VHH binders against 5'-3' exonuclease (pol). Designs and how they scored, part 4

Target 1, 302 residues: 5'-3' exonuclease (pol), of Buchnera aphidicola subsp. Baizongia pistaciae (q89ad1)
Amino acid sequence: MIIYKKNVNYLLIDGTSYLYRAYYAFLKFKNNFNKPCGAIYGMLNMLRSMLLKYPYSNIVVIFDSPQKTFRNELFIPYKKNRPKMPNDLKEQILPIHHIIKHIGIPIISIPHVEADDIIGTLATKLYKKKYFILISTNDKDLAQLVNIHIHVLIGTSNIVLDESKVKKKYGIIPKLIPDLLGLMGDNSDNIPGVPTVGKKTALILLKTFGSLENIYNNIEKIPKCLIKKAKTIYNNLHTYKKLAFLSQKLATIKTDINVNITTKKIKMLPPCTTEISNFFLHYKFYNWNKLLKQGLWLKNCK

## First folded at step 14 (VHH; from k1 with Y101V F102Y)

Design n2
Fold by OpenDDE, fold request of step 21:
Structure n2 (fold): chain B 302 residues (1-302), chain A 124 residues (1-124)
Amino acid sequence: as target 1 above (302 residues)
Amino acid sequence: QVQLQESGGGLVQPGGSLRLSCAASGFTFDDYEMSWVRQAPEKGLEWVSTISYSGSTIYYKDSVKGRFTVSRDNAKNTLYLQMNSLKPEDAAQYYCARGWVYYDSSGTWEFDLRGQGTQVTVSS
């Protein structure tokens, strides 16, 4: 089901998610100088799509910082399974920032703060001001932020997750997603969860008891639950209680980061077409330059 | 401790040259884009130049293009700014800055880390 929201005030883009998607999608894309520029091209392509689709929305791009965060301190193995950013991608970061700036899109990258937490915090602040926020990301974990004023767009697709769709997709309401991940873990982020507790078991437990906390408040009832290997699950829940809550904490997006981000600071600026053109010419994006000159790159014929 | 330390500032005549250096310590230097910014009296912070982690990509403020050259030596954890054909308008406190954070609606960038600065004076 495609939900058409005509009143999207803010579009928050997970820039890091976009970056990696672009990079891998255009891995072999090089300019005439044999310089990798696939991430640049892909990023621009995705951003253009968003600009055209949401022409009246204030777009903000949020990136991770290269620094460790509280999660790394809290749990050393956190995201240790992630490879370091390739050098050829790393080199494309500056051009991407440069061109995004000239397009007029505000960029946020805060030291020691993950993009998700920035998004969560910003979305919450905007939510409190009664704005409608759309978060564009490929990370399913951000679905925990979904409410009546915050929806999640799956990447650059037309799939928008509201509360109902989140429940349908994940089998649980948004606010319990961290609880779910606390139980089952998240391999992508190397969040351990509770051993032998899978998604199905976790969902049953959460539906039965209502929360991770309440599961543990009623842990003695677990052996009688209609789950596979109930006794084993009971034992593991008991043994790995600390790990479960740690995992929940790791999976919980912060919404209260102390950052000085205001609506004024994230306001889009008019595009600098001359700089954009120079950029396109530099990277030999001639077709885009042509469209830009025709006034069709940042807007369509509508 | 994480820090940036600028040096090389001084008094020069119009048309003169200076070479600024920035020594980085306490962090992995080549993980960061580096920038030079400057602040003249009674003016706001002004972006001058940014260089990628490897130095292969560089951007300059239009007013300094052709006159200033930014470079870096990752083995020495040092950022450089060669300033040629200096003008009175170039007089300012020059700062080395680490990475981008964000920019506001006025176009002003905020940086993760910035040094204490080095004074550049161009005599009239």
Scores: ipSAE 0.642, ipTM 0.848, lowest interface PAE 0.9, mean pLDDT 91
Fold by ESMFold2, fold request of step 21:
Structure n2 (fold): chain B 302 residues (1-302), chain A 124 residues (1-124)
Amino acid sequence: as target 1 above (302 residues)
Amino acid sequence: QVQLQESGGGLVQPGGSLRLSCAASGFTFDDYEMSWVRQAPEKGLEWVSTISYSGSTIYYKDSVKGRFTVSRDNAKNTLYLQMNSLKPEDAAQYYCARGWVYYDSSGTWEFDLRGQGTQVTVSS
């Protein structure tokens, strides 16, 4: 495969999605005191991989806050299909924050604001300052933020998605992802969409009309030869119009949050090798401690 | 309403002890990490300690390790700071803090909720 390489100035990590991925990847990983530490190990493993792969990038980790957001006010069922955080994952949060701090990576969480909106706002501000941004996340909805200088790495993929790769992979340009989700919904976030409208139908409608608004302005012109059960789809689009636009609004990432996040607050600091070593010894990560002492666990240690 | 109220400050001699309390109300206390921070006159906020939601994990600033002990009683929605072997440099306004917004390896901290504080004065 042909891999596009770009000088990444800022790497924005969706810390909440990393946290859950690490937890479920290492469910049975426990220390010798029968305390769960799999999320700690998995999070560090993923962060180390990013530090080694992007040694010239300024890395920032963004977490959700526990408070409700504007989306919960707009639509009470929003994300209520998510299970409560497991207690053994909750136990690992403070150690994870502690070690990320000592590695020298800034962490951001804002009360009542989802991590996606922090990432969207920060990426947009940095883009306006002519920086190149890579977003690393498990949430494919962040692909809507992709433009010429904002790219996304989703899941465990090693392939960075630019505008053309988002269009090839998802069938539409990044800025229309909220419109797509407005039609088809998103079960992971409990975003309803329009009943019976799936991805294939939603893509046909968006490719034909260009936007959710244009679909509804031209609802009588729906191309019946391209859409199976076109009468049913028309009826549901008409009946659930308000739900479609609510779903679009829920799926749209904010890029204009009015909060004071300065470039100083997102700048990496030198790692504290002594504290990292103490942490590794505490959790019995002895191989990592040896690599750290040899200068091989982190590059550009300061 | 959501509130944090510190108490237990006062005047103590060097080497003395104080126990600070922080009463929390208006939110689910055991869903949050809790911290103690302090501020001396003409200085910025200084992080002192953080305790996990269950109390199972605790971190301290190096200069207070072995002298300060943080604890929490989730049934009483109360955070505690036992301060022993107090030094003049410990004199400050002490704040109970919920959550976090930002921190780095240099010890810069911002929090989503902070109390009004209680004054600790250390003098002969």
Scores: ipSAE 0.397, ipTM 0.764, lowest interface PAE 3.3, mean pLDDT 85
Fold by ESMFold2, fold request of step 21:
Structure n2 (fold): chain B 302 residues (1-302), chain A 124 residues (1-124)
Amino acid sequence: as target 1 above (302 residues)
Amino acid sequence: QVQLQESGGGLVQPGGSLRLSCAASGFTFDDYEMSWVRQAPEKGLEWVSTISYSGSTIYYKDSVKGRFTVSRDNAKNTLYLQMNSLKPEDAAQYYCARGWVYYDSSGTWEFDLRGQGTQVTVSS
């Protein structure tokens, strides 16, 4: 794997995706009073890893809102295929927010707004100020935000995706990911796409015509020599045009939500070591408390 | 209709006690963390305490620890704040708030729903 040093000014963490990954990685982890604390431990473990890897970056954690968003109003089935948050995970959220605050990392969550749209808006605003942004998430849809100053780290990979790596990995440039999802859909978000149009066909169409709009403006010119069962695909594209554009709209991350989030509001604060230590002792994280007291848990140049 | 209504404020002597209540309606109360916040004259909004949706985890501002106790009765959709050993600096308009504490580096607190408040006055 390729490891490179980069001057990342802002690291935007998809906190909700980290939360679920931590929870399922440590399902059996409980404190001495048989209360679940695996998500707390796992979240801190992943955040510490990022603090150590990016010691000069200003880190921000962004969480989803529990309220409905504009996407739920546009398409009622949107994300309804997702299970409810387990109760034992839900009870760990307040402690997680509490410790992130005392580490000095700002948290953003906006009612009725998905974390993706907060990340997209914040990354775009910082990009316009010439900052370099890394987004850490498990949601591959965030790759649509990649440009010369915005890169993403998806999942547990150590490979940072720039424009070229997004094209190599997904077969399309970042800005066309919403168009790709408009055609093929996204089962994880219950985004329908066009029936029978999968990734291979969608890529051929986008390579040929350049955008979802251009595909439909030139629907009679579909290259039948390149697409198997072209008549069926033509009929479905025609029949489900509105669904394709709805799917594209659902998959497009907003970069212009109306919020007052400035660089001052997202600047990290110094950690409160006493409160972190009390937290570690409460949850019996004795090894971490030892490292904290030795100045090794939060080791960085800050 | 979604609503939070605080009550129980009043005038007390230093060292006295008050119990505030917050009645919730129009939403599933036990799905939300609940907070108490306060605002003194010509001051910004100040966080006081937050209680988890089940009541199992509670955090307090340092200056009120040991004197204030937050609780909730999910069957009655009601949040409580028992305030003991009151000091003049506790005098403020007290609000209950639904949702989690939004935290930015400027110290701004944001909530998705807040009541009208109840006044607590502490005499010398």
Scores: ipSAE 0.337, ipTM 0.739, lowest interface PAE 3.8, mean pLDDT 84
Fold by ESMFold2, fold request of step 21:
Structure n2 (fold): chain B 302 residues (1-302), chain A 124 residues (1-124)
Amino acid sequence: as target 1 above (302 residues)
Amino acid sequence: QVQLQESGGGLVQPGGSLRLSCAASGFTFDDYEMSWVRQAPEKGLEWVSTISYSGSTIYYKDSVKGRFTVSRDNAKNTLYLQMNSLKPEDAAQYYCARGWVYYDSSGTWEFDLRGQGTQVTVSS
């Protein structure tokens, strides 16, 4: 189902998460093409969907840089279990940047800064200017940024997560997601958490005490009747206190990165239809080229 | 220390050729797209060309397409720009740049690192 919302001012797209989703969704796409182009096709498909759904929104795409961040300095195993980017995907990045440019969408990437922190900082700055922001990502941890005017679209879901939907989905309000991850960890990012503490236990503790800090300030009051294996969990909370707070810090998205990016720098520009057509012909996207020339690919050639 | 060092600029007659080099050090060169940008007197930075990590994909500004060729030697951590059929409009300080921080379709680029530049002068 395709849904669009008139009052979204800025749509912030997690470009790195989109790259991986597109690449793995289309690994075998167009075997007749000399080089893999599945990530290019998948990215364009998702971006077109967003352009059509949000025709009045200013869209910005944010990418990771290849450099180490402060999280790698804090905890060496952070994200180290992830395989390096496949060479076939790495080679599709420049064509993807090229076509996003000609569609007129600005791109941001900052050395030593994760895309999440760029998104968090930019969303917060725009929120303070009274704008409504939608963040589109495959990273569920970005739900921590949700408030009254910042909403998140996760994965291919057409369901926009506001504060109440985040609470329904995660069992906790957005601002406590870093505390939740501080307890339960995150295997995908090698964030350790506290051994034996899973989601159910972490939610009980956070509902009872309100924050990771309050859990530890009241550690002797852990409710035995609400938590299975309460003795083991008490011992592990005590033993691994430093890991819990390290994990919370690793999971917390920065919203105060020192960046000089103004609203003018992130303004969309008119598409360059000639260059888009040349791109489509080069990659043999003939149906899309036909739609483009009919004014139906973008539905708003400025 | 992370560094980019351009060389090969000079004075050339219209129609002439120059080859610019950019030596990179202090980082993994293969992990980055590399770009050439230029700045004429009293003008902002102008994008010229970008080359992918392996060199397999290259894009050029329209005004230099067919005259300029960018290449990279990842074993030597070096970026090159071969400039043929030089015109007075090509006269500028030329910089190599690592990656990018910001891009819009008007040609404005903000890069995470660039060198000191090398001067290209096209006269008479």
Scores: ipSAE 0.360, ipTM 0.745, lowest interface PAE 3.7, mean pLDDT 84

Design n2
Fold by OpenDDE, look of step 14:
Structure n2 (fold): chain B 302 residues (1-302), chain A 124 residues (1-124)
Amino acid sequence: as target 1 above (302 residues)
Amino acid sequence: QVQLQESGGGLVQPGGSLRLSCAASGFTFDDYEMSWVRQAPEKGLEWVSTISYSGSTIYYKDSVKGRFTVSRDNAKNTLYLQMNSLKPEDAAQYYCARGWVYYDSSGTWEFDLRGQGTQVTVSS
């Protein structure tokens, strides 16, 4: 499916992903301001790019909450390998929220809910209303949400994942990505998976049986499968059945969280140029302020 | 139990001052932005001020700039709002809120946690 920019009704931005990308990309960014502002600058730069690239799309930015989620309760080690947010990044959060607001972009952050689950839920709701949704993120695991009306833009690239591209990249259809991660695990999120089951083995099993559930429904056939160490795999699947399904659950993005988000609530507002200008001057973004005054900073925005 | 408790409200004459306090408990106070919101009779909830986790960044509603000052003491898990030069239009139930959830197309923030509020009355 060819994606036309004009056909993107909603652009859902993984704000947390953007935030970290911006922070690390502009660690050395200095503008003679006494406070760290690299993440602010980077975030704005990326958002501006999206606004210009998708001028007819409704953009929504979704952030994580600092609070624990149901995944932490289900599996204590979940994401424990990730470092805490640096203080100099934390200091930039409120300014980022402030400027995004004045740009006119709605922000969503829900306590005890991961951004991914908000994105999944919102995308699903919008899909049901026959909208086309583009998700912008650096987290490739969101590819599990891809269907005919939901695509994923990865990183700063112009690479958009549709069903075909997901299948090519992962070797499996989008809906089975959680099953894949349930088997092989996900080190980035500290999801364990089944011991000794790697990506290759997991893919063979899923292609053979169709789902994690069906793998276990046919577990007696595993020793006869053409996989490396089939007997060992069988034993581990049997022993760690609960862990496999737990891992799958952890890797599954929720699409049914109870949130009161309507299309009316996620409508973009006209930018507040005065507040944006004040913000630019405060952080000494003089070039951007000049562009703003000339009407060139958001010239392609609706 | 996660809780916010406001205090310091009362009756004051126009031009007077009040200092509101908000005691937080049941969560890591310094991990959250904190906000003051208010609701006047027959009006909706309106945002007043927000302060970052360390207090390094502060924003105010335009109508209260120069008159109100928000601050926080993370060691005491307490949020403050110093209100000077109070006007009749400042009369409202004032609430402290933990950060924000989202803001919609109307520009209004939604909050996940608020206190019971403290009443501020401004009258001659």
Scores: ipSAE 0.519, ipTM 0.804, lowest interface PAE 1.1, mean pLDDT 91
Fold by OpenDDE, fold request of step 21:
Structure n2 (fold): chain B 302 residues (1-302), chain A 124 residues (1-124)
Amino acid sequence: as target 1 above (302 residues)
Amino acid sequence: QVQLQESGGGLVQPGGSLRLSCAASGFTFDDYEMSWVRQAPEKGLEWVSTISYSGSTIYYKDSVKGRFTVSRDNAKNTLYLQMNSLKPEDAAQYYCARGWVYYDSSGTWEFDLRGQGTQVTVSS
């Protein structure tokens, strides 16, 4: 087993990201249970992997709430292109919460706050306390949070994004990722960006001028930049200035959510083996139950 | 306005039954798991039961298993708690709570939304 060499004090898991990944990965999961349980199984599988890989880390799982957020208020089309959560997935949420609780992992879900903003806020708070934080997510946009004390783990892989890797991946430093997305948009989240401004153009502009704000402070220089269709880009930047900054704002993860999250509240608890076993039996996860009884399911856990 | 309103509490003898209701308004009811919690005199808030959005998954506190039944009618935006074989230790203020919550290190949940509660008294 390959272990990240950094001493990870806290592992913050994007539970929503994990949930969807698990759901789609195990759509064809076959057991003798009559109800959909692929997401449950997948989530547990992923969490187990993390527990084993990071046995000395304090793990926290963060979920989205079903409620609208400030982003929906700012921009109505925000994430409107995403389908609603399927009912068969929705039904698996409660069991997932239940089992995570009995595993001893703290769960955070805040009304009207996206998981990303919770993660950003929590990571920042922990950072200030001189902890090293690893964020596990499949959403690479969280790379904007990366610094010397905060790294991003791509899902359950062994790929960790530090500042150098973020720069390599995006072509820009972490703190300018929102600026990049403000210019080019993000189709996944239905963030519009500036029309006709693609990634390449956006990167050139940001490298040249240093920030979205500074691009606009120097907007008159754009037609002379070595970019494709410079005049068109200039016109669009002018026309869609508000949209650019709105897009930047939408793409910016909040790090200052006013929520009382203390280290005490997010401390892991010892697992409740009896409840975990009952859960496994209920869902006919017999192999896991066997491992659990043998002390092997959570063997590498602290 | 987002709101939960409990009803159905009252005085019963040991072994008696009550049916509590919780009317939800101001939000999409079936997007949320729902819970019942209670607080007895000189005790903290205690979890009683949680039901998934469709009602297909239900969890109970051990002490109420076999006696209490949680259900929901999403068409009516209503949560129910049928309480049978009531015991003196069941006496408490009962609250309906919306399901998205914190899990803290004390082993308890912090709920998103909670009603004003309805009083259940069990006395001979």
Scores: ipSAE 0.581, ipTM 0.828, lowest interface PAE 1.1, mean pLDDT 91

